# Designs tried in a protein design chat: VH-VL binders against Lactate racemization regulatory protein (larR). Part 29

Target 1, 221 residues: Lactate racemization regulatory protein (larR), of Lactiplantibacillus plantarum (f9uss8)
Amino acid sequence: MVLTDIEYLLSYLEAHHVPTIKKKRHTYLTYHGLAEHYTYVLKDGIIKNSIILQDGREYNLSYIAKPDVISLLRDEVSRSTDQPFNVRIESEYATFYQVNRVAFWKYVNSTPELQNYVKNYYRKKLSENILRLQRMVMNGKKGAICAFIYSLVDLFGRKVNEGILIDFVVTNDDIAGFCGISSRSSVNRMLKELRTDGVITVKNHKFIIQDVSYLLDQIAN
Below, E stands for the ipSAE of ESMFold2; O stands for the ipSAE of OpenDDE; V2 stands for 0.75 times the mean of E and O plus 0.25 times the DockQ between their complexes.

## First folded at step 15 (VH-VL; framework fv_ebronucimab)

Design m1 (from z3 with heavy chain S59D, light chain H36S; at its last look DockQ between E and O 0.79; V2 from the best seeds 0.00; counts 0 for: pae E 3.0 > 2)
Fold by ESMFold2, look of step 15:
Structure m1 (fold): chain C 221 residues (1-221), chain A 122 residues (1-122), chain B 111 residues (1-111)
Amino acid sequence: as target 1 above (221 residues)
Amino acid sequence: EVQLVESGGGLVQPGRSLRLSCAASGFTFDDYAMNWVRQAPGKGLEWVSGISYNSGSIDYADSVQGRFTISRDNGKNSLYLQMNSLRAEDTALYFCAKDTYFEYGQGYFDYWGQGTMVTVSS
Amino acid sequence: QSELTQPRSVSGSPGQSVTISCTGTSDDVGGYNYVSWYQQHPGKAPKLLISDVSKRPSGVPDRFSGSKSGNTASLTISGLQAEDEADYYCSSYTSSSTYYVFGTGTDVTVL
């Protein structure tokens, strides 16, 4: 069968003996604004992208929970680029291919299948970012939390007898950062409302979604 | 006014059991996780166990795992700790502590009882 | 079960500032912003003093402040008063095995 774009990229990196690095939970791969000479490709694990806002708060941009390139932000010839966000490991460990930035683009420019990956990568990321902006702009705080929880279904969702288990521990600080909410206490209040309305429950510190249609009703069209 | 009143402490021999109770009032009990915290004489605080608002999450300190059982009765606004196979090192003042969230671990203890003393001695 | 490291005692004269450290790891103090501080006078239950690293509950004087850098949280008491003589404990969330850990405790003496 035909390899997907990401499967081709991973096979290519293995065939070229690209080295890997391994990072532990809550350590950082990169930091916003620091020069970096490498392109990183997630091999396994879960990471979170974030930035520090002007007022000192951490704003969370996205999870990456499947193999993908961490960032493709600058032209093909620069030896280094300032990193656009912090990348923190959220799984017990995460493994990354570490490839020189200029060498990565040489691989892409010489390989039509990698060029296809890059084109699809940009289309995907642009679409995801537009949808994220729409959700954040078009929803109130409760709607933003509902949209965020719903988005976790594709990343971490698993059917169980009690509903849909989100098989990942997400902290209220992380939820606040993803939803643009200034305080953990505001998140706690809104989660209490969802709990009392029978929308979510908790088992072993993980959310179980009991009423998906309620979440969708709270999200602006 | 939030009140937490512990009871059930006493002097017992090693290997025996005790059941601690905590009667809660002044807040909506089933909105919050609850915790037991102990303090050995002249020593610091040690978290013992926590239970979520619906008993859906329960955890224990390593030192009591397998011997202690936390439970709650939301109809009676009561928290319990069943303490089996007691050892001398379990001698402590046991506090009932209210969490600020419906799940423990990501909150803090905003209200404490005055504690009930458990002494394990032969 | 791990404990967070605090100095056994600190002392200061009335009006001075004292700082109590609370050192953990990336699995607790370093990895989360769920540090709290408790004050305990002899024979009394602990009382919440600081939550969420630096947040003061209503009724806690503004001479108490909290901060964190790396794996170390700090409680600072500025303008030390006689009533501040007590034991102080930090606590943190941990993702490891127990979800809460306490510090070893610090005896603050007002000279």
Scores: ipSAE 0.461, ipTM 0.770, lowest interface PAE 3.0, mean pLDDT 88
Fold by OpenDDE, look of step 15:
Structure m1 (fold): chain C 221 residues (1-221), chain A 122 residues (1-122), chain B 111 residues (1-111)
Amino acid sequence: as target 1 above (221 residues)
Amino acid sequence: EVQLVESGGGLVQPGRSLRLSCAASGFTFDDYAMNWVRQAPGKGLEWVSGISYNSGSIDYADSVQGRFTISRDNGKNSLYLQMNSLRAEDTALYFCAKDTYFEYGQGYFDYWGQGTMVTVSS
Amino acid sequence: QSELTQPRSVSGSPGQSVTISCTGTSDDVGGYNYVSWYQQHPGKAPKLLISDVSKRPSGVPDRFSGSKSGNTASLTISGLQAEDEADYYCSSYTSSSTYYVFGTGTDVTVL
């Protein structure tokens, strides 16, 4: 049985008895820029990555719901913008491996599989962010929302009778932060349009996508 | 002009049932979530229940969970609260409160009714 | 069901400024910018004063302002007037339960 790169990483961390920390929902991993002594790897749970802008607004980057080295993005973002990078726990709990930063890179440098993981990590994140930017710029606010909702399908989507349930509560504020929209009311207005058009419905505070084709049509290819 | 008019309040004995109604006008009723908020005499505001525009989302305060049922009839622009197994602590002025969004929880109450008084006493 | 913590009473003289705090947790006040404030005069229904932490609806005087820091939201009434004597309630979205929670209420007295 051949392990994926992330599986290999996890197995390695377990084998080396790397300490874990468990955080409660809506708490944050405290990151202090490049001075941080630890590299964090999400073991289980759901987290949200975000950047705090100069004016205090929060720009949401992504939900992460599978094992990942979350601090790699932080390091790159902090290096480039010197802006605070937030990791908020979204599930009831999230568990992280807390690896000494120096030790982590020692592992990476000595293990081809981990080197490959890191390489692919950056590629993937870059690609995702390029796509996001494209959709935000080219499709307007409504298109951005459509794109965002569609992006949730892979993370939280479950097929139900009515369509595709996004089995995760997403707030209008979160949507605003993901889509670069400054007004919650604007988000609500556009969501209302989508619901009126039969594209989405809401049940138990969760979105159900009823017309995936509509969402895709609103997203520039 | 937005108007919310509550009715159905009264004096009841513990263990009995009562049904409150709220008649809404002056806005598109099915565009907004609706809420019940109550206030015991001389006490603060307590959120009781909320219902989304299509009744797809419903929640209750822990204090009324299992005893109260919120519902709406969009065709009649009406909000209801069926209250069963009433207790003395349910004595309160019950307000109908309009939400600002089609889902409750993340909005605020921009319009309130004058309330209907429910008194539970032996 | 938890409530947001407000001071029981606040008082000031006409023309002064008073501040009402509303303290919650990371699950409500601290988690989102979904704090609203309501004014209630005796025998009257509550009236919306502030939404979204600091947004003032039409018809509300600019002497009412809202802010938030951490898990504490604040309502400031500047230039206190006699008609400001009322009960004030904060409210917030609760992420854990996906509905609303109110503050304990504050009685504002104008001396």
Scores: ipSAE 0.853, ipTM 0.930, lowest interface PAE 0.5, mean pLDDT 93
ESMFold2 (binder alone), look of step 15: mean pLDDT 91; pTM 0.925

Design m2 (from z3 with heavy chain T100V; at its last look DockQ between E and O 0.61; V2 from the best seeds 0.00; counts 0 for: pae E 2.6 > 2)
Fold by OpenDDE, look of step 15:
Structure m2 (fold): chain C 221 residues (1-221), chain A 122 residues (1-122), chain B 111 residues (1-111)
Amino acid sequence: as target 1 above (221 residues)
Amino acid sequence: EVQLVESGGGLVQPGRSLRLSCAASGFTFDDYAMNWVRQAPGKGLEWVSGISYNSGSISYADSVQGRFTISRDNGKNSLYLQMNSLRAEDTALYFCAKDVYFEYGQGYFDYWGQGTMVTVSS
Amino acid sequence: QSELTQPRSVSGSPGQSVTISCTGTSDDVGGYNYVHWYQQHPGKAPKLLISDVSKRPSGVPDRFSGSKSGNTASLTISGLQAEDEADYYCSSYTSSSTYYVFGTGTDVTVL
């Protein structure tokens, strides 16, 4: 069986008995900017990464719900700005490998699979952010919300009788942060419109997409 | 003008049942979650139960879980609280409260009724 | 579940400023910016005073302000007036249990 690049990384970390840390929901992974001594790899759980703007607002970047090197993105963002990079735990618990930064890069530099992982990591993140930017700019606020909700399908979507359940609680404030909307009240208004139009419904505080076609029509392709 | 009017309170013996009602007006009832909050005499506020706009989300305080049932009739702009197996500690003024954002995982109460008094005593 | 912790009482003279703290956990106050404040006069229903940590509803004077740091939210009443004498409750939603929680309440007295 040929391991994927991330599987290879995980196997390597396990084989080398790299320490893990477990964090509770809604706590944060502590970073110290470029001076951080550790590289963190999500082993299990769900996290949200975000940037804190100068005015105190939070810009949400993404949910991560599968094993990934979460600190790579942080390092790149920190190189461009001095803005704090936050990683919030969204699942009940999340477990991280805590790898010495120097050691991590030694591993990467000595292993073609890990080099490939890192390359693909940046490509993927770049692509995702380009697409996100396009949708935010080209589709307005409501379109951005539609795009965001649709993006959750791959992460948390499950087919149910009524449509596609997003099996993850997302607050309208979080949505605001993902979509660059100034207030959750504005998000609420637009979500109500989507409900009224039969596009979405809410059950157990989770979205059910009833009209995927509508969402797609609101997204510039 | 938003109005919430509670009714159904009274004096009951422990172990008995009571059904509270809340009549809502002045807003689109089926767009908003609703909650029950109670206040024992001389005590603080205690959240009891909440129900989303379409009844798709329901939650209870641990203190009433399994004994109380929240429901709504959007056609009648009404909120209900069926209280079974009442206890002395359930004695309180019960408020109906309009909720903002409950269905989306967070909320607050922007309008309150005047409350209906429930007294549980032998 | 446990209530959010508030001081039992605070007092001030007219024109002074008073602050009420509301302390919770990472599951409620510290988890999101969803702390709300209610004012309750004797024999009256609660009234929404502050939503979402610092937002004032229409009709609420600007002398009421809210803030939050870590697991502690604060309500500040500046220019204290006689009419401000009331009970004040903070509230938050607990994401883990889909549970609303109120503070223990604070009695504000104007001397």
Scores: ipSAE 0.704, ipTM 0.867, lowest interface PAE 0.8, mean pLDDT 92
Fold by ESMFold2, look of step 15:
Structure m2 (fold): chain C 221 residues (1-221), chain A 122 residues (1-122), chain B 111 residues (1-111)
Amino acid sequence: as target 1 above (221 residues)
Amino acid sequence: EVQLVESGGGLVQPGRSLRLSCAASGFTFDDYAMNWVRQAPGKGLEWVSGISYNSGSISYADSVQGRFTISRDNGKNSLYLQMNSLRAEDTALYFCAKDVYFEYGQGYFDYWGQGTMVTVSS
Amino acid sequence: QSELTQPRSVSGSPGQSVTISCTGTSDDVGGYNYVHWYQQHPGKAPKLLISDVSKRPSGVPDRFSGSKSGNTASLTISGLQAEDEADYYCSSYTSSSTYYVFGTGTDVTVL
């Protein structure tokens, strides 16, 4: 059987007995701007990347909900070891492999299969960031909400009789932070429009998408 | 003018049942989550139960789970609380409270009823 | 059911500042910015005083302010007045199965 790039990385880390750490919901693995000497690889759980502003608002960047490397923006020769964003646990717990940053890159530099992982990782993240930028630049506020909700399908979507269940609790603050909306009232108003148009509903505190084509039609490009 | 009027309270023996009602007017009832909050005599506020605009989300405080049932009838602009297996510790003034959002918890309660008193004694 | 912890009572003389704490966990006060404060005078229904940690609704005097650090939210009454004598409750969204929780309440006495 052929291992995917991430499966190879995880197997490599396990074979080398790389230690893990476990963090509880709403605690932080890393903070933007603070020095960190480790590369973290998500083993299980859900995390959210953000920047916390002085007024306490979170400026949300992305979720990671499947095994993946948290960040590879720093290599073994980087002048700065600052973390690029805050990493908060959103699941009950999350588990991470904890690898010294310099040692991690030595593993990569000596292992062609890990080099392939890193190459594909950068291509994937670049593509994801381009799409995220398009969401924020090419849409009005309502379009940004539609794009964000649609993006949750790949992360948390599960088909049910009523439509597509987003099997994760998402708050108005989460939506505001991902969509660059300053007002919770604006998020609530736009969600009401989607509800009255039959696009979404709520069951057990979670969204169900009832009209996926509507979401796609609201997304520019 | 927003109005919330509770009814159905009274004196009841332990183990018996009561059904509380809350009649709402002056706003679009099915745009908002609704909640029951109680206050025992001389004590603090305790959230009892909440229900989303469409009844799709319902939760209860641990103290009433399995004994109380919240419901709403959006056609009649009414909120209900069925209270079974009543205990002395359920004695309280029960408030109907309107949430500012369609899903309870994240918002605050902008309108409250006057409350209906439930006394469980014998 | 968990409760948010508040001091049972605080007191102050007119014109002084009083601060009421509201302590929870990372599942509620620490994890979200959905902390609200209610004021309740004797025999009255509660009324909203502060929403979303620090937002003051129209009609609430500017001597009331809110803040949060870690798992603790705070309500501050600057320039205490006789009419501020009341019970004060915090509340929060929670990731627990109840989704909502009140604080234990604080009786403010104006000396």
Scores: ipSAE 0.563, ipTM 0.810, lowest interface PAE 2.6, mean pLDDT 87
ESMFold2 (binder alone), look of step 15: mean pLDDT 92; pTM 0.932

Design m3 (from z3 with light chain Y100V; at its last read DockQ between E and O 0.83; V2 from the best seeds 0.83)
Fold by OpenDDE, last read:
Structure m3 (fold): chain C 221 residues (1-221), chain A 122 residues (1-122), chain B 111 residues (1-111)
Amino acid sequence: as target 1 above (221 residues)
Amino acid sequence: EVQLVESGGGLVQPGRSLRLSCAASGFTFDDYAMNWVRQAPGKGLEWVSGISYNSGSISYADSVQGRFTISRDNGKNSLYLQMNSLRAEDTALYFCAKDTYFEYGQGYFDYWGQGTMVTVSS
Amino acid sequence: QSELTQPRSVSGSPGQSVTISCTGTSDDVGGYNYVHWYQQHPGKAPKLLISDVSKRPSGVPDRFSGSKSGNTASLTISGLQAEDEADYYCSSYTSSSTYVVFGTGTDVTVL
């Protein structure tokens, strides 16, 4: 069996008995800036990355629900802005590998698989953000919401009889933060429209996508 | 004009049942989650139960879990609370509260009824 | 935790400012921006005063303001008036046990 790059990393971390830390829901992964001694790798759980703006608003960047070297994005953002970068635990618990930063990069620089991982990591994040920007600018707020909801399919989607269940509670406030919408009422209105149009429904506090094609059409425009 | 009118309250003995109703008007009922909130005499507000716009989501306070059942009839613009196995501590004024979102908890209560009084006493 | 913690009573003279705290946890006040405040006069139903931490609905005087820091939300009443004498309740979305939780309530008295 051929391991993916991230699986390769995880296997290495396990083999070397790298320490892990476990954190509870709605706690934050402590960050000490670029001088941070550790590189953190999400082992299991769900986290949310966000930036706190000067006016106090929170801009949500992404959910992460699979193994990820979360320090890469955090460090990159921190190099670009002084705004706080938050990593909040959204699942009941999340577990992180706590790797010595120097050791981590030494290993990366000597391991082609990890070099490739890092390279692709940045490419992926760049692409995601470019597309996100495009959708936000070109498709308006409703398009942004549609794009965001669609993006949840890969993270939390499970096929059910009624459509695709997003098996994770996503609040309207989070949606606002992901889509850069300052008005909660605006978010509510657009979500209501999607609901009334049969695009989405909600059960047990979770969204069910009933019309994926609609979402894709909104994104394509 | 938004109106919420509660009914069904009264005096009952412990162990008995009551069914509360809330008649809603002045807004699109099935666009919003609905809630029951109660207030014991001289006490504070206690959230009792919430139901989403399509009844797809329902929750209860621990104090009433297993005894109370919230439901709604969107065709009748009505909210209900079936209260079984009533206890003395259930004595309270029960308010119907409109949410601002189609899921409860992610909005606020912008409109309240005047409440219906439930008294549980031997 | 079944309730958010509020002071039982707060008092002030007309024209003064008073602040009511609402303390929860990371699962409610600290975890979300769904903190709301309600005013209740004797024998009346509660009325929305502040929504979403700091938003004031139309009809509510600008003397009322809301804020949040950490696990504690605050309602400030500036320029206290006789009509402000009432009970005040905070509420929050919560991920623990239930989805909505109220504060214990605060009796505001105007001296």
Scores: ipSAE 0.910, ipTM 0.957, lowest interface PAE 0.5, mean pLDDT 94
Fold by ESMFold2, fold request of step 21:
Structure m3 (fold): chain C 221 residues (1-221), chain A 122 residues (1-122), chain B 111 residues (1-111)
Amino acid sequence: as target 1 above (221 residues)
Amino acid sequence: EVQLVESGGGLVQPGRSLRLSCAASGFTFDDYAMNWVRQAPGKGLEWVSGISYNSGSISYADSVQGRFTISRDNGKNSLYLQMNSLRAEDTALYFCAKDTYFEYGQGYFDYWGQGTMVTVSS
Amino acid sequence: QSELTQPRSVSGSPGQSVTISCTGTSDDVGGYNYVHWYQQHPGKAPKLLISDVSKRPSGVPDRFSGSKSGNTASLTISGLQAEDEADYYCSSYTSSSTYVVFGTGTDVTVL
């Protein structure tokens, strides 16, 4: 009776005996532009969506760190955009429900609770993408880094005595890829500014945010 | 000019302890992670330990875990390696290496000291 | 992983190209772009030759280049010279608890 829409989806998939697959860190679940016959639902683990540019650079789009559908495909998809992103495993392992695309939409079309999940999923993704566009369009490089670090709070944040721990190792290459910064030295310089200003520190290779207000002040609104 | 000067090496018996020091100058010491790397005679390089700018991140190679302790004193621009329960396989030239980032692993080692020799034999 | 795999030795005549491989796993060379190369002449400390897979620092001749594919990084010396005779080590970031790993080392001989 008291199930969130994602809990309902997971219970539904279990009831229908949908098989799971398990993937190791730094392997890919899917690649941008390849046709895929399955819809995947994250059961456990952390993944990263990205596009690899013509010159080999990786443009990182988002993390998924909680149960959610990896990507919702429509009945009819363009051949050039069948899979919207590369999906790489960032946790030691990740586990996915693997459901045939046609079967998945049959479940949704026959089940009002799953239709509600899909509606809320699209609203959520649209809102997230609008906010991401605003932050990237309205910010310089430092503001983009601050916006990215702040976005990690909802994904990996945990309150500790020293501030907000980002309970996931995020590298300076990852930051460069999420912020569209081509130079690692530029990222390092701006992280040094945040460190020197007492905004961030490190413990066990993870960031601790010590001054959230400073991050927010650096982000254009 | 960046300089890293190691000291504290010597000949010791197995089971004894040594403390290595690395005196740093010519750069802002507390902006960077620091590392110890060793090289046994006629052998390759082995990373031993690293420490972040604020000592908030520390790790050790499996071969020295539980026996060696890395530390730094940012007020004295100094890096240390306390080596306890020394074994013959710890015989090596020990280098102090400056990282280019404030967290070890994500940078590279742009400056190295000359090394201090540790010889463990009976 | 306690070490990345390199060939024990490689040789070439002056003017030839030599390639040194550095093989790891998806936890290091394959999963990250933090592969570095160091050159060490006998009796000397190592010095940086190539950073971040392919970046050549100022003062390093352009005959040195780096690349990677999958779990293997490569250092290429084109136009080999006598002064290039040395030991070469790769290193990488690793997601293991150590965060840093070195290769086994390669002795380059100029014939």
Scores: ipSAE 0.740, ipTM 0.888, lowest interface PAE 1.1, mean pLDDT 89
ESMFold2, look of step 15: ipSAE 0.712; ipTM 0.871
ESMFold2 (binder alone), look of step 15: mean pLDDT 92; pTM 0.938
OpenDDE, look of step 15: ipSAE 0.833; ipTM 0.917
ESMFold2, look of step 16: ipSAE 0.699; ipTM 0.862
ESMFold2 (binder alone), look of step 16: mean pLDDT 92; pTM 0.937
OpenDDE, look of step 16: ipSAE 0.738; ipTM 0.884
ESMFold2, fold request of step 21: ipSAE 0.710, 0.737; ipTM 0.873, 0.887
ESMFold2 (binder alone), fold request of step 21: mean pLDDT 92, 92, 92; pTM 0.932, 0.936, 0.930
OpenDDE, fold request of step 21: ipSAE 0.908, 0.908, 0.902; ipTM 0.956, 0.957, 0.952
ESMFold2, last read: ipSAE 0.728, 0.739, 0.698; ipTM 0.880, 0.888, 0.865
ESMFold2 (binder alone), last read: mean pLDDT 91, 92, 92; pTM 0.923, 0.934, 0.933
OpenDDE, last read: ipSAE 0.906, 0.909; ipTM 0.956, 0.956

